VHH binders against TBC1 domain family member whacked (wkd). Designs and how they scored, part 14

Target 1, 363 residues: TBC1 domain family member whacked (wkd), of Drosophila melanogaster (Fruit fly) (q9vgl8)
Amino acid sequence: MATAPRSLDTISLCSTVSSCPDRNGFYGGFQRTDKPKEPLSKAQIIAREKKWLYMIDNWSIYMSKNYKKIRDRCRKGIPKSVRPKAWFYLSGAYLLKKKNPNVYNELLEKPGNPTTIEEIKKDKHRQFPFHEMFLDEQKVGQIELFNVLKAYSIYNPKVGFCQAQAPIAAFLLMHLPAEDAFWVFVSVCDVYLQDYFIPGLEVIQNDAGILEGLLKKTCPPVYRHLQKHKVEPLLYMTDWFLCAMTRTLPWETLLRVWDCFLAEGIRVIFKVALVIIGASLSRHKVRKTCTGLCETLAVLRSPEEHIVEEEFIINNMMRLNLRVEDFQIEHTRQKARRAKQKAQQEAESSGSGNGHRRNMPTL

## First folded at step 4 (VHH)

Design s48 (from n7 with S57Y T58K; framework vhh_7nfr_2)
Fold by ESMFold2-Fast, scan of step 4:
Structure s48 (fold): chain B 363 residues (1-363), chain A 122 residues (1-122)
Amino acid sequence: as target 1 above (363 residues)
Amino acid sequence: QVQLQESGGGLVQPGGSLRLSCAASGFTFSEYWMSWVRQAPGEGREWVSSISGSGGYKYYADSVKGRFTIARDNVKNTLYLLMDSLKSDDTAVYYCAKDTYSEYFLGDFDYWGQGTQVTVSS
């Protein structure tokens, strides 16, 4: 008997499959959009395209003197036609490619680690299963996805392959030719999500603590609810952060979030997470129905459609009363907590000063 | 049919140790993240620890880190929780839980065992 395929989407699966793809190439799934809303006139779109192309032509100057303008334009949304080139420049991939001519092709010629290659082969066919590029293992998209992940595993053997990388690589391949997608992927994994995919996943554990601290500041009633029911952040945020929302958000929202993510980094993923958590659990009526861990997680994994709509996410992310300093404070706090935990563990294992009684210094 | 059966619970003194086991059947055990979740009297369920299918990745709740160790035997299809330096606050029914996904720890549990009681008291 055939085993039913499992979905990895964390929001909600749209089980309905259409006979024709939507404007973005989706036959079904939560990412398919059948009624696109375009708020901008054709003239406004062309104006924004011209501004982006001018900015890219003068990229070094904007990066050094006018970064705020780059950030502000990303927050407004990058026009579809210039998005691939903009992402290539925002990520710094243009410099990586220029400094490493032929490296991608050289990596593809290498055999790689046999165990890692088998891990990649197992997972590649399930990325964006309702998208035209990935419906068939013989399609160029599936071949390119394998190639990007293989090349990266050889490029950074400290990481090799992590399953969370596959949706990121697949997402980038929907926007960029394989070699360009590879260099953006390198930047995302090595810079934006630095050390996230190293065995042991230490960074995501630290960032769970940061998210918790930020939630205490931004939505105290929701923070108290999660503490009361012992809902650890790793239980709801791991997929959101490791995949940079690629398995979480509807397609148009995901594009807008990534426009911001490539400009402002991981802080954007934290802000999106805080909006989803806050909006999903802010109403007392909703929290009252969440009597424990399982009910709370069900709400967080299936947020109402309006919460993950693009303008709601972007506007509420921008309205968060969080400064760069707030992230720095939480990062420092988590470092101190980790150092204290390590010191306590070392003291407990020493056997020279640890026992049933401790000599408290009293004068 | 997926089945999860816990054992190894009991009464133990503060500072003592226990080893919990969970026998799994009805699925490819080595491919799934497995977790321990506990429930104290009058409380909701609290996540304790999770382990990847290969055993290469392990996560722990802050309340148990450094005291508990999660492990698995993929040949015997058995999940373990080794509990050291037990405290009265560790008193709970401990449940073995299977994650819905195999790719990474999602914390979405589709199957649960019946639980095993751990009581820490003097």
Scores: ipSAE 0.180, ipTM 0.659, lowest interface PAE 6.0, mean pLDDT 84

Design s50 (from n7 with S52Y G53S S57Y; framework vhh_7nfr_2)
Fold by ESMFold2-Fast, scan of step 4:
Structure s50 (fold): chain B 363 residues (1-363), chain A 122 residues (1-122)
Amino acid sequence: as target 1 above (363 residues)
Amino acid sequence: QVQLQESGGGLVQPGGSLRLSCAASGFTFSEYWMSWVRQAPGEGREWVSSIYSSGGYTYYADSVKGRFTIARDNVKNTLYLLMDSLKSDDTAVYYCAKDTYSEYFLGDFDYWGQGTQVTVSS
């Protein structure tokens, strides 16, 4: 099925390139915005900045005893001037860097796995091609992107490199100096998206089942529609989860979602996904036009502009009545289901030692 | 100019095996995720399996895990689906599909083959 892609890696997006960057450094692409953002008053901005700086100065106390305040302030949006420092602290990268003062430079001096290095080189030029840092192959941003991905592939050789990691690293480099971006990237890959990028990609398959269960709870008519047309979650959610929305959301929405993601973890990505799915398919009239798999995927991959707008996503994510407990219940159910499937597979295929490769890397 | 041509379908008894092939041309096959999608009579399309450009990563629908194996030959520009322990519910037209993106599995397909019929019946 041909649908209009929202990805920065399509040639059709090149036709919208401007000679001047927007307020966020974009010359074109789906993440460029020419809409003025309604500014907070100078006094309001200063007040929020002071609250964030105070919170950072007392970070361990807030993390241990007043996490609710961190969460609430992230949901309101972090002020532009303090966002990089806030993300550095929220991710725990400040501790990782402090514990490992020369490790990033040491990793860069190592040659790495030749096959992995060539895979990184193939993908680096496709990340944010219309952003001022990445427009030119010779730009410092392209070099820094290669360096962060190379360093991580050596730091965590069990993962090596996964193509979905590149937009995350590029996104972080737009906010942080290379070494700081590297340590935030390490935290995102190893903690927030734990095991997502390990060869086999088993975690995203389990999370597909969790998303399906949560959707059944939050929007039963949409859940039934997807089941009727055999629209498996991996067909629409994989890019959203593996890239932590970096290839999916308009820039201002992406920043607000990441403010929340770094405070609350993967549950934010689930909630954003549920809002996109629910808002896109909740109207009976829309479901009537989606007569099959291809029509339904076209809607999910090209949601209406208002659905991915900053306030719509954040407000509807907050309106979802989902507790930590709801995620735990679905996780337990999926673990049991996957264990049952594995037992059945072992019973049916036992005897032959050859088997077949399932989600294994060939690096 | 992109063309995908499936073959290998046919009539098979329950518990039997079939190997489907998809010959690809008109694009750099080795750079793209490839998928199998099926459609049973009177039903919508059901995604079956996908494979990374190098063959190193694979995804499977829950209904076929442990019974089907997706594989590719980048020298021959051919995608395969090895189907074991076939059930009557596997009766469908099987389509070869090219993902729109080369970087990772997105599940957004820009080209489909004509399909090959698989019938599981006694």
Scores: ipSAE 0.005, ipTM 0.436, lowest interface PAE 10.3, mean pLDDT 83

Design s54 (from n7 with E31D W33Y G53S G56S S57Y; framework vhh_7nfr_2)
Fold by ESMFold2-Fast, scan of step 4:
Structure s54 (fold): chain B 363 residues (1-363), chain A 122 residues (1-122)
Amino acid sequence: as target 1 above (363 residues)
Amino acid sequence: QVQLQESGGGLVQPGGSLRLSCAASGFTFSDYYMSWVRQAPGEGREWVSSISSSGSYTYYADSVKGRFTIARDNVKNTLYLLMDSLKSDDTAVYYCAKDTYSEYFLGDFDYWGQGTQVTVSS
C-alpha cells in the first residue's frame, strides 16, 4: 500500500470534519492571517493530562471500542508532559518492546554492516548540531542517535540505512529514552513509512502520483499551475514525506502534526503537504509571479510563516474533505497509471532482436 | 566559486544514444545531490533526474525512466547522464544543477551550469 498503514485505515478518517473548495477552488481555511490559538490554562492542561493517562491505562479498550476519542484528542494536541508516553502507545512501540525484551541491547552488541556503519557515522553529525542533546560527538545524544540507527540497520537489513531516517531518529530521541525511541522508530519505519527507505525509493515515487491526484481534487488551479510548469512532486515532497516533516515544520507545529501522524498515519503527511501547497499557491497573484519550475519550488521550499503555524496547519488539515476512500481511489489510479507506463516502456524498449547491437552506455 | 560545466550534447537520430558530462568545481562534490534539468524550445524547465551524494540512490522523471541513467564519479567530480532510445521530445538544453547541502534530495537548486544542447532529429 502506498498510503498510511492498513492497521489504522478503517478508522483513521471516517469522521474527519472538512470543507469543500468553493467554485473558484479556494478553501476557507487557506486564510493569510489565521488567528493564533490562545494558550491553555493550567486547569485545562491538567484535565487533558488526566484524560490521556486514563486512556493509556485503558488502551486496549479505547483502541478497539473508541479510537475516535484517541484521534480527536491527538488533533487537539497532546499535553507535553504525557506526549512521550502517548507516542509510545500510539505507535504500538509498547507492544514491540514487551515482545522483544533485550533485543535492542543485543542488536547494539552486533558489529553490523561496515559500509552501512560508515554511512551512519557520516550522517549522524549532520542532524540538529545545535540542539543541546547533540552539541558535540561526546554528548549522550550523538551516541544514542548512532546506536538507534545502527540497531535498526541490523534489525531491518532490507533497508539498512537511509539518510532521511537520521532526522526522524534524532527527533524521537528528543522525546524518549533510547530503547523506547528505538521501538517507536521501528514502528515509524516499518509500519507508518512502510518500504519508503528501501533502495530506489519506489514507494515515494508512487505516492507522488497519489499526491498529484489528491491535489487535482482539492485545489485544481494549483494542480494546473504545477502541470503547466512541469513541477513534479518529487522535487518538493520527497523531504516532507521521507522525514515525516521533521526537517520542514517549526517545532510546535511538528509536535502537533506528529500527534496526528501517530494516530492517523501517512494520510496526515499527505494532508499537511496539500495544505502547504494549497495555501502557498492558491492566490492567483502568487501563481503569476511563479513563471516556472525554479520560482514555484522556491515558494514551496519557503512557505510564508503563517502557513506553517500550528493552528493553521491543523485547522486546514481538518477542513480537507478527504476520506479513506479518496486515498484508495488515488492509489488505484496510480496502480493503473504505473501499469500503463510499464507496458508502454516495455513496448518502446522491445525490438526485432537487434537490441544487443545498440550502444550500451558505460557508467 | 561553484562552477558546473556541461559537455557531450549534439545532434543525434531518433533511437540513438548520448552521454552528457558535467564537471564540477568549487565545492565538495561528494557531499551534494546532483540533478539534470532540461528546457525544450519555448517551454519551461523540466526536471530529468537526480542522484544522491554517494551515488546509491537515483530518481527519474516518468518521461525518461528506463531510457536514461544518471551516474557520478566522486573522484573526478563529474556527473553523467547516459541517454538511450532518444526521442524528438528529448530535444532540449540540458543543465547540470546542484542541490543545497543536504543528506537527501530537496529539489532546491542553488547553482546551475551553462547548459548543453541536445537535438534529436533525422
Scores: ipSAE 0.255, ipTM 0.702, lowest interface PAE 5.5, mean pLDDT 83

Design s55 (from n7 with S30E E31D; framework vhh_7nfr_2)
Fold by ESMFold2-Fast, scan of step 4:
Structure s55 (fold): chain B 363 residues (1-363), chain A 122 residues (1-122)
Amino acid sequence: as target 1 above (363 residues)
Amino acid sequence: QVQLQESGGGLVQPGGSLRLSCAASGFTFEDYWMSWVRQAPGEGREWVSSISGSGGSTYYADSVKGRFTIARDNVKNTLYLLMDSLKSDDTAVYYCAKDTYSEYFLGDFDYWGQGTQVTVSS
């Protein structure tokens, strides 16, 4: 262990640290990669880079008339050199930045909500603790992370701050200058993960139900196993969805998933979740060892390495026989169920004798 | 040293009510999501309900929504489960469980109490 994390919280998260960073800036942790990347020839990489740069230079035309080509190229993986610019365009952040000159700097000058600022300060130092950008609290990355989260909390006060936003902001800062990262972050929180971070986390509860319905369709034996052992999706999927896989996937897989996520939206996160669940519990031998809730959750929290490899995830995600209509059906079903449960709960709570019940403040 | 101790279980008639308590010690109680998990005779553990550190967010299993209320007192370091309209299917040992540190619910239970027996029978 030649290089040590400086904070006690950082030290407690991982026991393995290297003297030099990997090709992605990681000194340690589960996202450090010492494996050789699959060999695309330099000529193939250059050809893909040229196609992406041409597409970006003609972005409005591709978005309006040839979105399928954007989507297909995202599924093949965006070349490392053009990925930051591609993500900036895919997210629409280029338009948000252009329409809002100097707004990021104006937000940084505001004091913000004191309670929210205190919450951000508690959580920022725990993001990517072995990455060169965040290794200690004096690093520019830690300052930039605080700034992006503070600015967003002022920009969208209905949300303020949620701990799950910190790894997303940190991940974006590893790819983009702070102001550009901020506008991509705004798009991710306000569009891609719309309403996810509002206190009460109602959207994730609804989406847990959608995931369960989709699993029933795509992998019935695994669905039956989870039902038999009363394994609710909220017990394993919350971190996956709220953090958009940033705390879950190996680095190269995470990059490939985000290439797809920024093109196709939240349906990608659902598909990745279905692949992880299905592949982890597909074999009868594995299900037989999962005799209950705790054993099943242990398997889902620590999927086998081959299941989270980039080509396995992307290929199996694309092979899922799910149409847009399947998501719409589940969304409609869950919305109706939640509305009925809410109406029933409100009717029951109108009874006398509940003087001790805690009122939940709305933000 | 983390300790969780449940109380308040007993025998109750169908349609009756019970209040379970869990006394917590050895950690900063207000910083952690807390849960109730039950185990019926001959069955595996089933998650019932969870509450955020501040108490601002609560989650319930579909089987108990509208009948059970989870609550906490951060001054007394005590978790509660208020059970109404009890059914025979609610018969189980009820465990208090601490989640690992997170602002949002992870369902990653690192510490458990000893359990308290609830029997719903005529």
Scores: ipSAE 0.579, ipTM 0.846, lowest interface PAE 2.3, mean pLDDT 86

Design s56 (from n7, 14 letters changed; framework vhh_7pa5_2)
Fold by ESMFold2-Fast, scan of step 4:
Structure s56 (fold): chain B 363 residues (1-363), chain A 122 residues (1-122)
Amino acid sequence: as target 1 above (363 residues)
Amino acid sequence: QVQLVESGGGMVQPGGSLRLSCAASGFTFSEYWMSWVRRAPGKGPEWVSTISGSGGSTSYADSVKGRFTISRDNAKNTLYLQMNSLKPEDTALYYCAKDTYSEYFLGDFDYWGQGTQVTVSS
């Protein structure tokens, strides 16, 4: 009989389904919230909206000469009313759409790969099942989700479809019209999460080593705990990185993280991961209760509410003493380590092999 | 009901080889990521290797990389672990484990077998 610990299921975390959606369209589930943070003053909201609209109207100038201002404003949180347009510009999707008129519609008219289409159809029912857009098969959101994923699988056949892409596409469709969501999705998959979805886990395995190196620098006691209990990053980080936190974080935190992610790239996902790991295992008393792999993974997969709270994540992410050079150093080290491992494995495998039986005709 | 039954364990000398098998039933085997997890006497579990439903993607713990090979036969609902160049440190009870998700490797196991004992000693 099976004795393995049960997984964290974001779909089943809330057993109550309300008759009315929350302010974000959720009838239930992990990301429904009935306790909104104290509202920003009307004056503060208007001021931030005005600054964002001006910045978008002068986007090329800010991108080329004052990217620090874009980054700083993303870290403060993008106002709800301008977030879709801001994400469209931050991702570069506005240029992709302009350069490729009618391409989305042309892709939708193609039949696609039959096996890929079956996988997309199977998976679409599992994305945000308590959100008003995805509640059932007749909802427009499920149709749009199918269309975006189908179009992308034809647009980038090297990737086709990876199941981790579905929550990303669904998340974008909650913010953007389908064609705009498609071009943001293209940018996210092809630029921000470059090569993550290629079969073989090559990039995520490399990034696992980078995460370990960064953790050794930022929280040595936690790093030592994970090494002692042989807790491989691949066992807890894959969902976080492949889905860009869309299945992991409370809704308001997820929005704030994506504001930063679209401005600063994958480094934001690394920083969020480091905060979750460090905060979850920083207390000696907690590490003592994590006597092995399973106990440690349970803690990492179900962090305390305060750790994934909006301001906690953003403030602690910003307080991490990590420079661009720190990521470059770990990337270089990990590439060298993997190249050495591959060379050693090839050396151990290299030798005089016996030919196929067809090549031994005299015996 | 999901059942995972391991076999192929035994006693070997350092440098020897063993092939473990896991017979799976009660679920669509070809759709799920499968893993090998081991537990040495007096220690917690250690993840060893994982393989995708199709068999197209594999990953290994650093301690076994280059020595162990994970594979599967979806027609027979069977998972394998070929263990070469065995070391005393590989002595453990080896478990077959099913991932909770079919779509990608989550690393969260909802079902484990009873285990098969591997002892490496001279």
Scores: ipSAE 0.137, ipTM 0.649, lowest interface PAE 7.0, mean pLDDT 84

Design s57 (from n7, 18 letters changed; framework vhh_8emy_2)
Fold by ESMFold2-Fast, scan of step 4:
Structure s57 (fold): chain B 363 residues (1-363), chain A 122 residues (1-122)
Amino acid sequence: as target 1 above (363 residues)
Amino acid sequence: QVQLQESGGGLVQPGSSLRLSCAASGFTFSEYWMHWVRQAPGKGPEWVSSISGSGGSTNYATSVKGRFSISRDNPSKTLYLQMNSLRPEDSAVYYCAKDTYSEYFLGDFDYRGQGTQVTVSS
């Protein structure tokens, strides 16, 4: 079961490798074959580039007084030529780098935690194995990937290293010089995906509950199907969320989603997830073939090609009738649920005999 | 060839504890996410818990969180599930499963063992 190649051992990717990299640096394409979109006119591209460069030159004003314009332009797609600089500014990495001159190089000179370093060494070679930057351990990309992950593990020792971080770091290195990629990576891990990578993965479990609640509102028949077959959200959404879709979506779709993600945060990943789930399981004929957990996961991990196409994802994400308040409501509900569960667990573990304390529930 | 062998199941009363074990061979144990999956008679399989290759990351199904603890001993190539405060709803055959890929928790239940029966009844 795979929607995208997950390792060097993915047979279909190995058997179709071409001798030359494509425009984006991939031998044999990226994860899925992108369908060509009608290109924007040269004049339209230049106009959008000029608007982005002007926004970046006046970034503090747009961030404080006209963020809606930044958001709307991200939703239209950032022009390829300005995307790296736009991502550097959107993430706040430009401020992190400015406040921390030479810190990246200082972190690289430190030895780090030996156990963490060995974990990074084992995992780095599995990220985008057919990209020209990452083809072997001596390529600059593999060295830079190791460096970014090592530096971060020292910068945030509470996290250290989580294997899901490697695809994110590798993806950023395809767009940004190593030091700039590092500071965007710091922002993504510490702000956008805050606490996701802490051992135990507590936050993603809370977010699984939020996704379930949102799905109940947006796609009730699909929600009921998942409940009937006990398909826990962690089984299909963990890779999507921890890797911010970097192992899931075709290249052009992934770029468009990240344009939105850096502007609007984790809510974008929720919306993309809801579109994939809803579209994949919306048809009764498909649900009928999904007789249990494994069949349902196979569909969710290998959605029909049209579902992960750029225009389909972006248009359906924007058509979801979900407001910021909907996410806040679900977050509050999940916090209350977790507090209640913790109170019940404490009552059970501190109790004597086979009883429980009646006055212990907090909700 | 991948081999997984579960043990430690049994018949217990509600509120009791059990520790399940899974002996693994045929792969580099420390490099793979490992899972516990259960299946009650007449019902489909239900994911219970997962642990990363290093043991640094763990995940739990909502129904067992705070009651069950997954752990591993990489030198002995053994996976464990400590089950506390057992409920009748926990009655199932428990299976040990290796993830398809060594990177992180992806939820693929590949190369599962023969299972160990847990029955919780009064």
Scores: ipSAE 0.006, ipTM 0.482, lowest interface PAE 9.5, mean pLDDT 81

Design s58 (framework vhh_4orz_3)
Fold by ESMFold2-Fast, scan of step 4:
Structure s58 (fold): chain B 363 residues (1-363), chain A 121 residues (1-121)
Amino acid sequence: as target 1 above (363 residues)
Amino acid sequence: EVQLVESGGGLVQAGGSLRLFCAASGFTFSEYWMAWLRQAPGKRREWVALIYSGGSTDYADSVKDRFTISRDNAKNTVSLQMNSLKPEDTAIYFCAKDTYSEYFLGDFDYWGQGTQVTVSS
């Protein structure tokens, strides 16, 4: 039969969909999902919830004597109902809050650095613009986001504010009350991503070298391709690492990655990066289409949807033949390489005075 | 049934040479990446050489320019020529087949029994 000439157009259908939030509070954007509901049965979900609540009630014992069980349960995915409490415990935020009663409220009463406060005000409204918490400046989420970032800038003045921190804070506020989110955020910035947000990008530059070394070990053809076309890691990895994947991964994948990240640390971000790079570029046919820097970056900055699906990422991350020792070896190697480069620069600058200090390029 | 059988190991003086062989059966050999890995006493297994289905090769830095991997698709064999051997090359050498040869080195589904290489000083 003939098509209906008065059917809704694509724009009308999109606006109708965006009028209702998804189950995670998204009205639109790349993190909105209309995928099928949980594949686990109600009984399986309840069983996993009970196991997590029991672990949390006995947290110190599991942390000291059975961390492997915590790790293994994080890799399976934390049930949505217990995830906020689990993240609060995994990050150590529960101890930070207990040790620092009323500190969050005290920080909020302080005026802060005026320049830093203006920087925060410029960036807060850009986080998750299609999420129900952050749709406009009047939403409680926007106020809470400002408060968390302001409090942290006063708590750690060496950092103050870095734009990459805003999506992390906003992400945590989607899961936790503001004070709890603040202490998880403190742990993420000061422990998991230690010194990442200090001006100069020194730590991320070292980690770029670690990523290259791990890639040489896990995907030698891809490593050679990137070297041949001078595709430096900071051109594609900076957002992935500084924002802890919050601006990169689909929502369900991001949750699963953070379950692992809070248990195993920055090594998870390295493994996710290796999966994205390897899955995107390991096939010779794909590399042939990447004739230079721009073509290669386009692939890395827009990975195919199947590569960033939750089970694909988690399963391939776990399949990587990388132990803790591999990261330690690369870290030691990159520290030695950078120390040698600094010594060489110092030798080449003998007799110089003015301008002997150089900052690394900002992105 | 997939099988990998290594041979060619032995005792050799530092600076000497050995050639290892791996006979493969039970799969379409030409379609898979083949690798040589080694395990020294008290150490983890590490890869030393890789040959892709198309014949291109990669080597670990510790063996580059000393070791050469090759394959014969007509005979279903992969070989490792080891030159300028050092005491630190002493290990059991394993032949390995990559399961899907799609994304990552070390995604091996089958391993051989290994062949002992001992390099005296």
Scores: ipSAE 0.011, ipTM 0.298, lowest interface PAE 9.4, mean pLDDT 82

Design s61 (from n7 with S57Y S102D F105Y L106F; framework vhh_7nfr_2)
Fold by ESMFold2-Fast, scan of step 4:
Structure s61 (fold): chain B 363 residues (1-363), chain A 122 residues (1-122)
Amino acid sequence: as target 1 above (363 residues)
Amino acid sequence: QVQLQESGGGLVQPGGSLRLSCAASGFTFSEYWMSWVRQAPGEGREWVSSISGSGGYTYYADSVKGRFTIARDNVKNTLYLLMDSLKSDDTAVYYCAKDTYDEYYFGDFDYWGQGTQVTVSS
């Protein structure tokens, strides 16, 4: 059999396939390994802490007249010592707590929905992304996690409880006292991830389509690979979005992403997702090893360590050539697509009688 | 050990309906996502639908959304796929797949059934 000409033809065809980055380096080009971030000097840390405390002391002015400064400081990373206070203010939880004195304690005194309470009890022992840290350093964390989730299920009965909420609540409890963590959690669920946890999970299905459209723009070879192997976004992005990356990213990266998330909202989660997808699949050699659905999902669910390093994620997220307008365009396209699908569904339902399909075989 | 057995496949005309079943044993059925994945002749595997352990969450591929319904009976340890308005492109072997224990995501297909053939033609 003439294997050599076939092998050469195959090699030639593969070598003609190019993947090039856009001018901002997202499409097909990521830094494979970022240099470790130089440790901040003690003086630099103190300076950043002082700037954050000043902003917090003047929060209403910064929020109304200089939000860009808040955003820029979040992107640089919030100093560890001021992060809990910063998150409490960024989320608006400080206003929620002030307007609702003693409400957290009142919610804890209520029995709640028995079915929902049983679901929470199962989850606090079964699925816990920070399980070892809570068991080792904060055994009381299991009680506080139950309390926050119970209180929220009573506070917002339309949602009740969704298991994806547990890692978010646990994450917040590692930074904040229970009542403060509760109000940040309320803001995250009701504002940042608005309607995500309502039964049916319609919002995440829409956002899967938005992510796909953004990927088509930012990394077309990766988009084509996912389409070729019929890899639907819901199969890999659902956990990333519902849990706000709390089950996906290493601790230091997760903190940096949440610094940005609380300032800029869900667009940050989209950008992080695009970086993970693009960096994992942008290289032609990696795509060639992903021969189908299962191999591609394995890569996306277990990104290489360097891809989820804090400076890699933050720097590549900032390098994305995506404007607020690009998200609006994709949202409009997904709305139009859903309207078309609904119209087709309604037409099929109303036309199911005589004459709907004139060329169908007669009985 | 884990066993998944599909049934209900067959030959139907375009626009017809079929109900697929998957009998599951060897694990705590109610705690795991369950999925339907299909494979057309000469094609790779295509995800169709998934349902969470409690049945509270259901997801569908765009190609089947509004036509197919995934359901489960946790008392009978049975997964279902209700297929309406069948098209020639739905012709495939349909596999029942045990998915992740993790209720936050699906697509980690660790066990598969033997498959059931669905043919849509006239």
Scores: ipSAE 0.274, ipTM 0.728, lowest interface PAE 5.3, mean pLDDT 82

